# Designs tried in a protein design chat: miniprotein binders against Probable L-asparaginase (ansA). Part 31

Target 1, 322 residues: Probable L-asparaginase (ansA), of Deinococcus radiodurans (q9rrx9)
Amino acid sequence: MPASLPRLALIHTGGTIASRPSPDGRGLTPQTPPALPGLEGVQVSEHQPFNLPSPHVTPAHMQQLAHLIEQLAGGHDAVVVTHGTDTLEETAFFLHLCLPAGLPVVLTGSMRHAEEVSWDGPGNLLDAAQVALCPQTAGRGPLVVFGGDIFDARTVTKVHTSAVDAFGGYPGPIGRIDRTAAGPQVHYFARPEPRPTFRPVTLERRVEILYAYAGWQGEGYAGALERADGLVIAALGTGNLPPELLPLIAATDKPVVLATRTHAGPILPVYGYAGGGATLVEAGAIPASFLNAHKARLLLLVLLNLGASREDIRRVFTQGVF
Key: E = the ipSAE of ESMFold2; O = the ipSAE of OpenDDE; V2 = 0.75 times the mean of E and O plus 0.25 times the DockQ between their complexes.

## First folded at step 15 (miniprotein)

Design K8 (from K1 with R47Y; at its last look DockQ between E and O 0.91; V2 from the best seeds 0.00; counts 0 for: pae E 3.1 > 1.5)
Fold by OpenDDE base, look of step 15:
Structure K8 (fold): chain B 322 residues (1-322), chain A 80 residues (1-80)
Amino acid sequence: as target 1 above (322 residues)
Amino acid sequence: SKVTITFRVDSPEEARKILWEIIFLAWKYGAEVEFYIRNGKVVFWIYVNDPEEAERIAEEIKKLAEELGLKVEVEVREKE
């Protein structure tokens, strides 16, 4: 029997990669999705569950996307998702938490629109498709491909607002795709780690993020704690806060996760002054490990919607592999 | 060859009692774990590379279920 052609599902969600100047002159807006550059010997199906600028993407949209991907999985060998860059790392991480690791899923976007001189969309889209269809990609879960770099959904972050190489993070890419006369070459520098797949039915629980700064005295904390089922604080350095936050964190029974506003590195609860990471953890705060605040928020959101207790959440963040 | 451990719980409420313990058990062994709700039942899958570890995990699940007063069906299958 002739070897069946590889089957790729291409899912468009909007973003700059689909954006053009608005006819009304108001600026760039998502319009026509990008065309996949010709891949010989690949059957492509196209889907567009929504057309959103990525700042409009919510966890509910991410869940809708996850469900669509799972529906398409039985009829496809790989999935590519085009997405706006502003929240792409959040969508990627959500999919990382909620999709089986065995399903090849690659997220990409662009920093230039189709009418610019050097539109990066087609290149990123081709890279994403070739990475997704690469046999070595299987079992790694959702990945981000941008500028030829392949990123882990856990560690990838947008590091520049306007550069074409807008994605990075510590420790950086886990792989690379390059093209030679012989064709595309995909190399990986890391192996996937076993992880759970979380499947919350609903996303009704609320998680808010607070951002720490010099002189912060807990402004906004009380209101956030009242509204939310859990909090993430983008803390200073290894998870330190001004001293005013210590009694506030000690007084709540809701999960308060300590992440860092620092670009890279884990939470390390070693400082013993008032508001230092050690005192906050003793007061009941949960260290987010290496997750940045917005990714820690998504994990906390998923766990809360699965009915996790504060102790379960603490155990997941401190002992878990995800 | 991945060994798949499948176990079923008759209710979502019962599944919630064991869910986190199963996740932590899977982490202990470096295993992948998935779950799905189908027809009012919750099905768990644990994927293990070592058949001997799979049997150990299966026994721990049974013990855990017994301790929690839950009825679970546990199946261990090798993927060919």
Scores: ipSAE 0.577, ipTM 0.852, lowest interface PAE 1.0, mean pLDDT 92
Fold by ESMFold2, look of step 15:
Structure K8 (fold): chain B 322 residues (1-322), chain A 80 residues (1-80)
Amino acid sequence: as target 1 above (322 residues)
Amino acid sequence: SKVTITFRVDSPEEARKILWEIIFLAWKYGAEVEFYIRNGKVVFWIYVNDPEEAERIAEEIKKLAEELGLKVEVEVREKE
């Protein structure tokens, strides 16, 4: 039995949080993040499956990470993942879909690098570790901790390019970690929810995203549909499209998932004009629920690689089975 | 208390026939589900809090397997 010390796996994947000024003054180079200061009595192991800027991270890398976490689960009480911020929310959601909820997994990164005054790396890392080891965290699945906020992987998104409080989403954080004279305090505002765990063997299926705009007549749709096993459209408002898309969506049996280009909110298929969401759903489009386009793409990718039928995919999205 | 339902399917190809119905069945009962490939077989775990509900789920799994022509061994184990 463990000697009553918690065991934390710290997994590095790259990004600004892992960067420091080089000793020769030639700029930022990848380095190992600092140890977890002020976190005594915790056995920490460190791992680095890849070291990438987040724009270079792919679903295949996310699957590698999920596999490593599964290998570490038997020997650890919690996992912290450091990750670049541009695709952090996609990795978090992939892990949410593909890992069971029991082992705490907390992802974080930084908006500033070690050369900047008041950089946010050490605080985010310590907060992530303390949240991951908090007993109330168990059963919540992968979480994102950033700037003291605790976010659900399904809804968290980067909402600002440069601010240190760059992460948000609707309905917002599900908890907080704050520092007090008595030490860190973790509070949750939501209960954990049961959900399935999806385990595709490969990720060879293809899903493309199209972005709707005023006056779009379907340019690019046919080519994307021919290349892909399924599509996501970032649609207007509650899930509406220009009228030219209606017959195009009606003409295919491939899954076409309707997300919104709007910052937040569900697809509500209530409009009956040509291209209105109700007409698109009648024609076979699948509403993405509250998922933004790139998270809807990840879910569709996972479901396609598990051999889900179009109807199975519809049920997962519309019943929120994620 | 938590109850675990465990069952095995002889191959990944056969598991595909039942996978989505198992996922939706678990969802219907608010249960967590996972599966793994081990030694060429697929093993499913369903985590349920209510023992009577777990027995109903196990019965539904057996019925689904029979309808699909699959030979499945279902085990229900109680306690966290």
Scores: ipSAE 0.419, ipTM 0.793, lowest interface PAE 3.1, mean pLDDT 89
ESMFold2 (binder alone), look of step 15: mean pLDDT 76; pTM 0.705

## First folded at step 16 (miniprotein)

Design L1 (from K7 with T4E K71E E75K; at its last look DockQ between E and O 0.53; V2 from the best seeds 0.00; counts 0 for: pae E 4.9 > 1.5)
Fold by ESMFold2, look of step 16:
Structure L1 (fold): chain B 322 residues (1-322), chain A 80 residues (1-80)
Amino acid sequence: as target 1 above (322 residues)
Amino acid sequence: SKVEITFKVDSPEEARKILWEIIFLAWKYGAEVQFYIRNGKVVFWIRVNDPEEAERIAEEIKKLAEELGLEVTVKVREKE
């Protein structure tokens, strides 16, 4: 039988790609979703569950988005999501945790707005759509497309505040899209690892992040621990903390996850001095493996809302595939 | 082809006994896993590409349920 036309769901959520200077002069605000440049032979449906600057996006919005994508999956071959860039990587990672890997889901945004001479919205949006519809994209989980680079949701992060080429991460993009006279060419050179996915019913649990620094003696720890169901600490290097944190971590039954404030690399709990990572893990801290603090927070949040015990949480984090 | 494995547990309380073991079992085989609540029961849904692996997963689920004192019926369905 003949192939049917591809069906693309385009979901707008706001961000600079939807923004213009406000008439009142207060700065940029999300207003009108961007237009997708025409794709011949593609059936496009458009959706807008919310219209927010990305600093206003919460895990509840991310769950709403995940539910919408699940509803659309039966009627579509691919999904593209437009999103503000400040929290795009967190939404991508939440979807990575919560959606099955089969349906292509590609997130993108822009660093410039529609009134700028060289704005990047149309190119990123077209690239995202063409990557999403590429047969090789199926089974890779949620991806971020930005500036022609294709990023894995697990590792992608915004690495520059203002450059058009703002996204990176360690080890870097897993693919590329370029356009030729023969059409778009998508090339992948890495695959995301298989992982379980999770479907929390609610997101009422709380996870707070603390940031370690030279001379930190635990300021803010007690209050954060009291308010939260679990903590993430952006620790030093491979997962080390000042010595004052060791007895504090030993004293709680709540999960305390160690991520690193370092830009790349895993938690390696090998140091034995007071506050060294080996001593912290021995005291009950959970290494985040390769996840940065804000992605570790999302994973911990999801697990807590599923009723995971501290031991279950440790087992998930130490697998190292998230 | 994809193969779906499903089974039900009588309550959320009973599901808690097996939930994380099912998640880690699915991980071992690179399988997708989801669960949801319907009519007071918890339904587990697992998808895997290889029918041989699906049968192994189904047998391990039966073994886990037996160890935990749960009575479950595991269904394995091939999807075109």
Scores: ipSAE 0.165, ipTM 0.639, lowest interface PAE 4.9, mean pLDDT 88
Fold by OpenDDE base, look of step 16:
Structure L1 (fold): chain B 322 residues (1-322), chain A 80 residues (1-80)
Amino acid sequence: as target 1 above (322 residues)
Amino acid sequence: SKVEITFKVDSPEEARKILWEIIFLAWKYGAEVQFYIRNGKVVFWIRVNDPEEAERIAEEIKKLAEELGLEVTVKVREKE
C-alpha cells in the first residue's frame, strides 16, 4: 500500500510573518498569512482561528489555539503554528502546559515582513514544518523553531527586539535544522523532562505581574493584589526584594510567586535580610525556579483555574518540571 | 488510553480536595488531566499513552475514593 502522505496542520494566528504595510499608512499590520514553501510529499491543511498582532494575543486565544490543535490531532501527524514574536514564547509555554507531548507542535514567526529584502518568514516556516514532520520530534512537546534553532517551549525567550535571531534563553536551543542537497537535517541535543499536562476549562482567574526595581517600595502591589487571584513578582537576582515587600507578602493568603527579572538562573531563597529570598519564602512566597515572570504567570493562571490552593501551587512550582 | 472518572461531591471544598488529589496522582504518571465540575459532580479525564498505566491509575483512584469515603465511577477507554 502506498505509504500515506504525512499530514501537516498549518495554523496561522497573525504576527509579523503575516504583516504588511497597512493601506491606511498606519504601519505594519497582520494581513494575508504566508504560504508554506514547497514541501513535497506532505498533505497540508490550513487554519486561521484569528489574525492578531502578538501583543493582542491573550490566554483565552492560547486556549482557543490549544483546543483547535486537539481537534486537529486525530487527523494530522504534526502541527505548525505561525505567531507574532512578541508573545510567541508565552503561547508556546501555554501549549506546553496544556497539550500532551505526543503530537508534534512547532511555533514559528518572523522578524521581517514579506516586503523586506530579507524576509525570514519562508525559511522559518519551512524549518518549522520540516522539524514538525521529523520522526525525532515526536514526544518532545511544543517547540519553537527560529533561525534554524530548535527551542524548548519551557526555556525559550525572545532576546532581541530587531535581530533575525531574536530567540534564545538559558540553556539555549535543544536542536538545529539545516538544509542540504540531501534534504533537511535535524539534530537534537536534549530531550524535555517528562511532565503532566493540565487543561483548565475556563481562564477566569486573574494573575498580574509586578516588576521589581531599585527603590521599589511596593507601589502597585496593593492594587494588583486586590484585583488579581495571584501575583508574580519579577524579583531582583535570586528572588530578593526591597524590605518593604516582606510585610506585604506576609499579609496575604493569595499566591505570590517569586520569579526573577534577571535573564537567566533560578530563584534561590538563600538571603536572610529583610526582603531577601529566604525571608520572602518564609513569609509564604512561592519560588518559580527557572521560569521567568511571564511563564510563571501562565503556570499560576492555569493552576488557579484548576482550583489550586496556595499549597497546591507551591507543590507544583517546587517540583521543577516546568 | 483515557480514564474517565466521576466523583460525587457535597461541597466546593471537597471538590477541590479531590481535584488536586487526582491531579497529583496523574502527575506521578506524567498524565494529561482535564476536568469539569457540574451539579455536585467532578468529572476527570486522564490521558496516558500506556494502557497498563491507565489501569494502574484507575486502581489508585478507586483506592483513593474508598479512603475518602466517596462514590466514584471509573472507566478506562482505549483512545480511538
Scores: ipSAE 0.447, ipTM 0.814, lowest interface PAE 1.3, mean pLDDT 92
ESMFold2 (binder alone), look of step 16: mean pLDDT 76; pTM 0.692

Design L2 (from K7 with T6I K17R K71E R77E; at its last look DockQ between E and O 0.36; V2 from the best seeds 0.00; counts 0 for: pae E 2.0 > 1.5, pTM O .794 < .8)
Fold by OpenDDE base, look of step 16:
Structure L2 (fold): chain B 322 residues (1-322), chain A 80 residues (1-80)
Amino acid sequence: as target 1 above (322 residues)
Amino acid sequence: SKVTIIFKVDSPEEARRILWEIIFLAWKYGAEVQFYIRNGKVVFWIRVNDPEEAERIAEEIKKLAEELGLEVTVEVEEKE
């Protein structure tokens, strides 16, 4: 029997990769999604659940996307998602939390639009499709492919606002795709750690992020704590804060997660001065390990919507598997 | 393999307790967990790649149910 053609689901969500100058002169807006460059011997289905600039993407949209991917899983061998770059790492991380690792899911986008001389969209889209269909990709969970680099959803972050190579993170990409006359060459340097996944039914709970800075005295904390079911603080260094935050964190029963505003490295609760990481954790703060603030927020959001207590949340974050 | 688990619960607090015990149990096996709560029942779906792991999870869940004094139905299905 002729070997059945590989089946790829292409899901468009908007972003720069679909953006063009607006006819009204208001600037770039998502419009027609890009066409997948010709892949021989692949059956492609196309989907567009929404068409948004990535700053307009919410956790509810991420959940909608996760449900769509699950619906498509039985009829496809791989999934590619085109997305705006500004929140792509958040969507990828949400999918990392909620989707099984078995189905290849690759997110990509572009830093240039279709009318620019050096449009990076077609190259990224082709790379993403070829990575997704590569047998070695199976079981690695959601990935981000950008500029030929393959990133895990756990560690990837946008590192430049305008460069074509806009994505990076610590420790960096886990693989590379290059195209030769002989075809695509995919190489992996690492495999993501095994992880459990969660499926929240609803996303009604609210998580806000506060950003620490020199001289911060807790401005905005009271209002955020009143509105939200949990908080993430992008703290200084290894999870340190000004001394004014210590009594504020001690006074709440809501989960307060300590992430770092520093680009790389973990929360380490070692400092014992007022507002030092050790004092904050003793006061009940939850260290986020290597998760940045916006990824820690998504994890906290998922956990809260699963009915997790503060103790349950602490237990999850301290395992360090996400 | 898919493990379907149904707990009967008398309160939301009990439902929460069971929920997280099952989640943490499934995590030991790297399993995927889905659940819903309806009409005093908590229904879980746990997915694992290894059929032997599914059976182990099922056994541990039964043991957990006994320890908690809860009525549980556990079904193991092989995914086609």
Scores: ipSAE 0.458, ipTM 0.807, lowest interface PAE 1.3, mean pLDDT 91
Fold by ESMFold2, look of step 16:
Structure L2 (fold): chain B 322 residues (1-322), chain A 80 residues (1-80)
Amino acid sequence: as target 1 above (322 residues)
Amino acid sequence: SKVTIIFKVDSPEEARRILWEIIFLAWKYGAEVQFYIRNGKVVFWIRVNDPEEAERIAEEIKKLAEELGLEVTVEVEEKE
């Protein structure tokens, strides 16, 4: 006899996939969650912990979502989350850090709203549900599904502001879902990786991001450092900064993490001139590995809220313990 | 195999010190790790495929507990 029907939790959070032009003409606002297109043989429960445009989503919302997912885990085989695309990759990475890998969790959204011709909401939502229920998805942790591509939460990023094919990242998707006459088919190009699950109780620590540019002399650094428990700098190239930043980084015991302002690639701290990445790391800066600035901020936030020492933080980032 | 570890601790600061020791130990073995910090206890679950590695992890945890002067319960069980 076949097993009982699969149980899918569908969690709506807002975004363009839930948005329509407002009645007052002031633009798009989140209103009604999207309906899951016909999916036979699956028991679906629906939840809406919040209904926000993704620029309004905070790490506290991400933690609330993680707690809801853990509450639902005992009664469900998979979870799909609908989310606005501007911060979707941040929520995905937060969930990657804070949820065990066993329960499939797939995030998606849309670039078009329901009143547009060829809106992408239904296809993305159906793909996400099918990926989440695929047996090979188990053990991979939270994933992003968009336009038929399956992305790792650590590397996925929005690479275009308006194109329907808006998500990418380096090295690219880890899998694909395609529809065939025999039904949906899911293929993965990577193996699941074991990792820790981080469980902060609160998220009261503060992490700010500074953006490097040609001619930057450290404007804004002192104020950001005063307000924050740690900093991320979106640095130049492989992790280089103007020379004025070197003594500033050397003068603090607070963690300063170097990410890159480039679209992709690791921090490689090899340059020895004043402000070169090697000099910054020698002064105490922490390379972000492959994480972009806003994902590095989330990791640093989580680690600070768990009471990690500066050395523990350095080891997590540099050894890729996530 | 699954290694269940329970440390009895006197303070949140002590709990956090043990936390990072165990996380990096699990990472050294390429193992999954989960944890909870509860009143006076830190509980870890470490999963590895190799039973020999599970026993080595358990042995290293007992040595760590001795070095820290802490009471620990360590249980190793086979995969379900």
Scores: ipSAE 0.574, ipTM 0.855, lowest interface PAE 2.0, mean pLDDT 90
ESMFold2 (binder alone), look of step 16: mean pLDDT 73; pTM 0.663

Design L3 (from K7 with R16Y K17R K71E; at its last look DockQ between E and O 0.29; V2 from the best seeds 0.00; counts 0 for: pae E 2.1 > 1.5, pTM O .744 < .8)
Fold by ESMFold2, look of step 16:
Structure L3 (fold): chain B 322 residues (1-322), chain A 80 residues (1-80)
Amino acid sequence: as target 1 above (322 residues)
Amino acid sequence: SKVTITFKVDSPEEAYRILWEIIFLAWKYGAEVQFYIRNGKVVFWIRVNDPEEAERIAEEIKKLAEELGLEVTVEVREKE
């Protein structure tokens, strides 16, 4: 039973969708949030907790955003967040981890700015609002809407630096919105699944990422491990590393999570040579499952701030408890 | 429809002692789980579709709390 008119909270955070050429001629900077094209019969409130290019967004900003969304939940039926595209997928995943699934939250942005011919901001923003207000969206957790595609926060990633259809991921979108003469039509391909909501009080733990490459002998590992409470390594293929990393990983009780530098696919620890994924897992490394390195970093950060043991962390990653 | 199980723990420090057991218990049953702070206490919220599973979950929560020396009151409510 509806208690009131549909109420949408529109939260602006910056990015290309808010950007225009800088007055000093140095390039694009976030300035003015985009206008939402009109929605019939919807009450819209607008909020701007920060106005940043997405490379300036931190996990602390993501937690600030999560808190604002929780504050607004009692007075709204849905939330739309505008966000720069370089870290949008990280904010989406953080919100997925840290917000309950009931309130629709849809993130979007644009690849073009407001002064470009055919800029994509208005279409993405209207699509996001209509998806967020669609009854079938409830219970799915935070989503990313871009170019008419609806993406799961766990798998969505920016796959092109400049194309208008810059977002993808494997296995791909979980739904679609199309506009017809009869109005917007939203279609989903799967039902929502239950998951935990994680609520860290602070984000004081540190997680660093190392990137594997041909000929890497562990340069930077010791320093990163010293500074961090846990590490993520973007490993080779299905989770393999050069042999020099094996004794280094075996020597620490800090969590070391293996993601892949490969564009997509899960960690599959099947190789038995020194540094092969099976040997790394035997030495204590934790497979990231299907998460890329920067999403694995966010999950590890959240778990460490909730006091998870190394074994708890292993179970969350390997059983996909997120 | 769904059945909601709620219980309170007197402080965040005590809640962290049971937190991971609750998360993995909910996962075992395919349940939603969350927790939040209210008036200095931590409220756990678990949701399932099956009332019989809800009763089993409630009993397991009571057992876990007893093993950890925590006093909790577990409420079970049917919600559409």
Scores: ipSAE 0.548, ipTM 0.842, lowest interface PAE 2.1, mean pLDDT 90
Fold by OpenDDE base, look of step 16:
Structure L3 (fold): chain B 322 residues (1-322), chain A 80 residues (1-80)
Amino acid sequence: as target 1 above (322 residues)
Amino acid sequence: SKVTITFKVDSPEEAYRILWEIIFLAWKYGAEVQFYIRNGKVVFWIRVNDPEEAERIAEEIKKLAEELGLEVTVEVREKE
């Protein structure tokens, strides 16, 4: 029997890759999604659950996307998602939390629009499709493909606002795709750690992020704590804060996750001065390990919507598998 | 394999407590977990790749339920 053609689901969500100058002159807006460059011997289905600039993407949209992917899973061998770059890492991470690792899911986008010289969209889209369909990609969970680099959704972050190689992170890409005359070549340097996945039914719980800075005295903390079910603080260095935050964190029973505003590295609760990481953790703060603030927020959001207690949340974050 | 567990709970707090114990149990196996609560009944499923692991998880859940004094129905189904 002729080997059945690989089946790829292409899901468009908007972003720069779909953007063109607006007819009204207001600038670039998502419009018609890009066409997938010709792949021989692949059956492609196209989907567009929404068409948004990525700053307009919410966790509810991420959940909608996750549900769509789950629906498509039985009829497809791989999934590619086109997305705006500004929140692409958040969507990828949400999918990392909520989807099984078995089905290949690759997110991509572009830093140039279709009318620019050297539009990066088609190249990224082709790379994403070829990575997704590569047998070696199976079981790695959601990935981000950009500029030929393959990133783990766990660690990827946008590192430049305008460069075509806009994605990076610590420790960096886990693979590379290159095209040769012989075809695409995919190489992986690492495999993701095993992890459970979660499927919250609703996303009604609220998580806000606060950003630490020199001289911060807790401005905005009280209001955030009143409104939110949990907080993430992008703290200084290894998870240090000004001394004013220590009593504020000690006074709440809500989960306060301690992340870092520093580009790379973990929370390490070693400092014992007032507001030092050790004092904050003793006061009940939850260290986020290597997760940046916006990814820590998504994890906290998922956990809260699963009815996790503060201690459950602590237990999850301290496992360090996310 | 998919493990589906159903049980009736008297309070939402108790329901969530047992759910998280199950989640942490499933964590040991790298399993997927989903649940919903309807009419005081909690339904959740755990998906694992290895059928033998599914059986082990099911047994541990039964034991956990017994320890908590909860009546649970545990079904192991292979996804076709």
Scores: ipSAE 0.343, ipTM 0.758, lowest interface PAE 1.4, mean pLDDT 90
ESMFold2 (binder alone), look of step 16: mean pLDDT 74; pTM 0.687

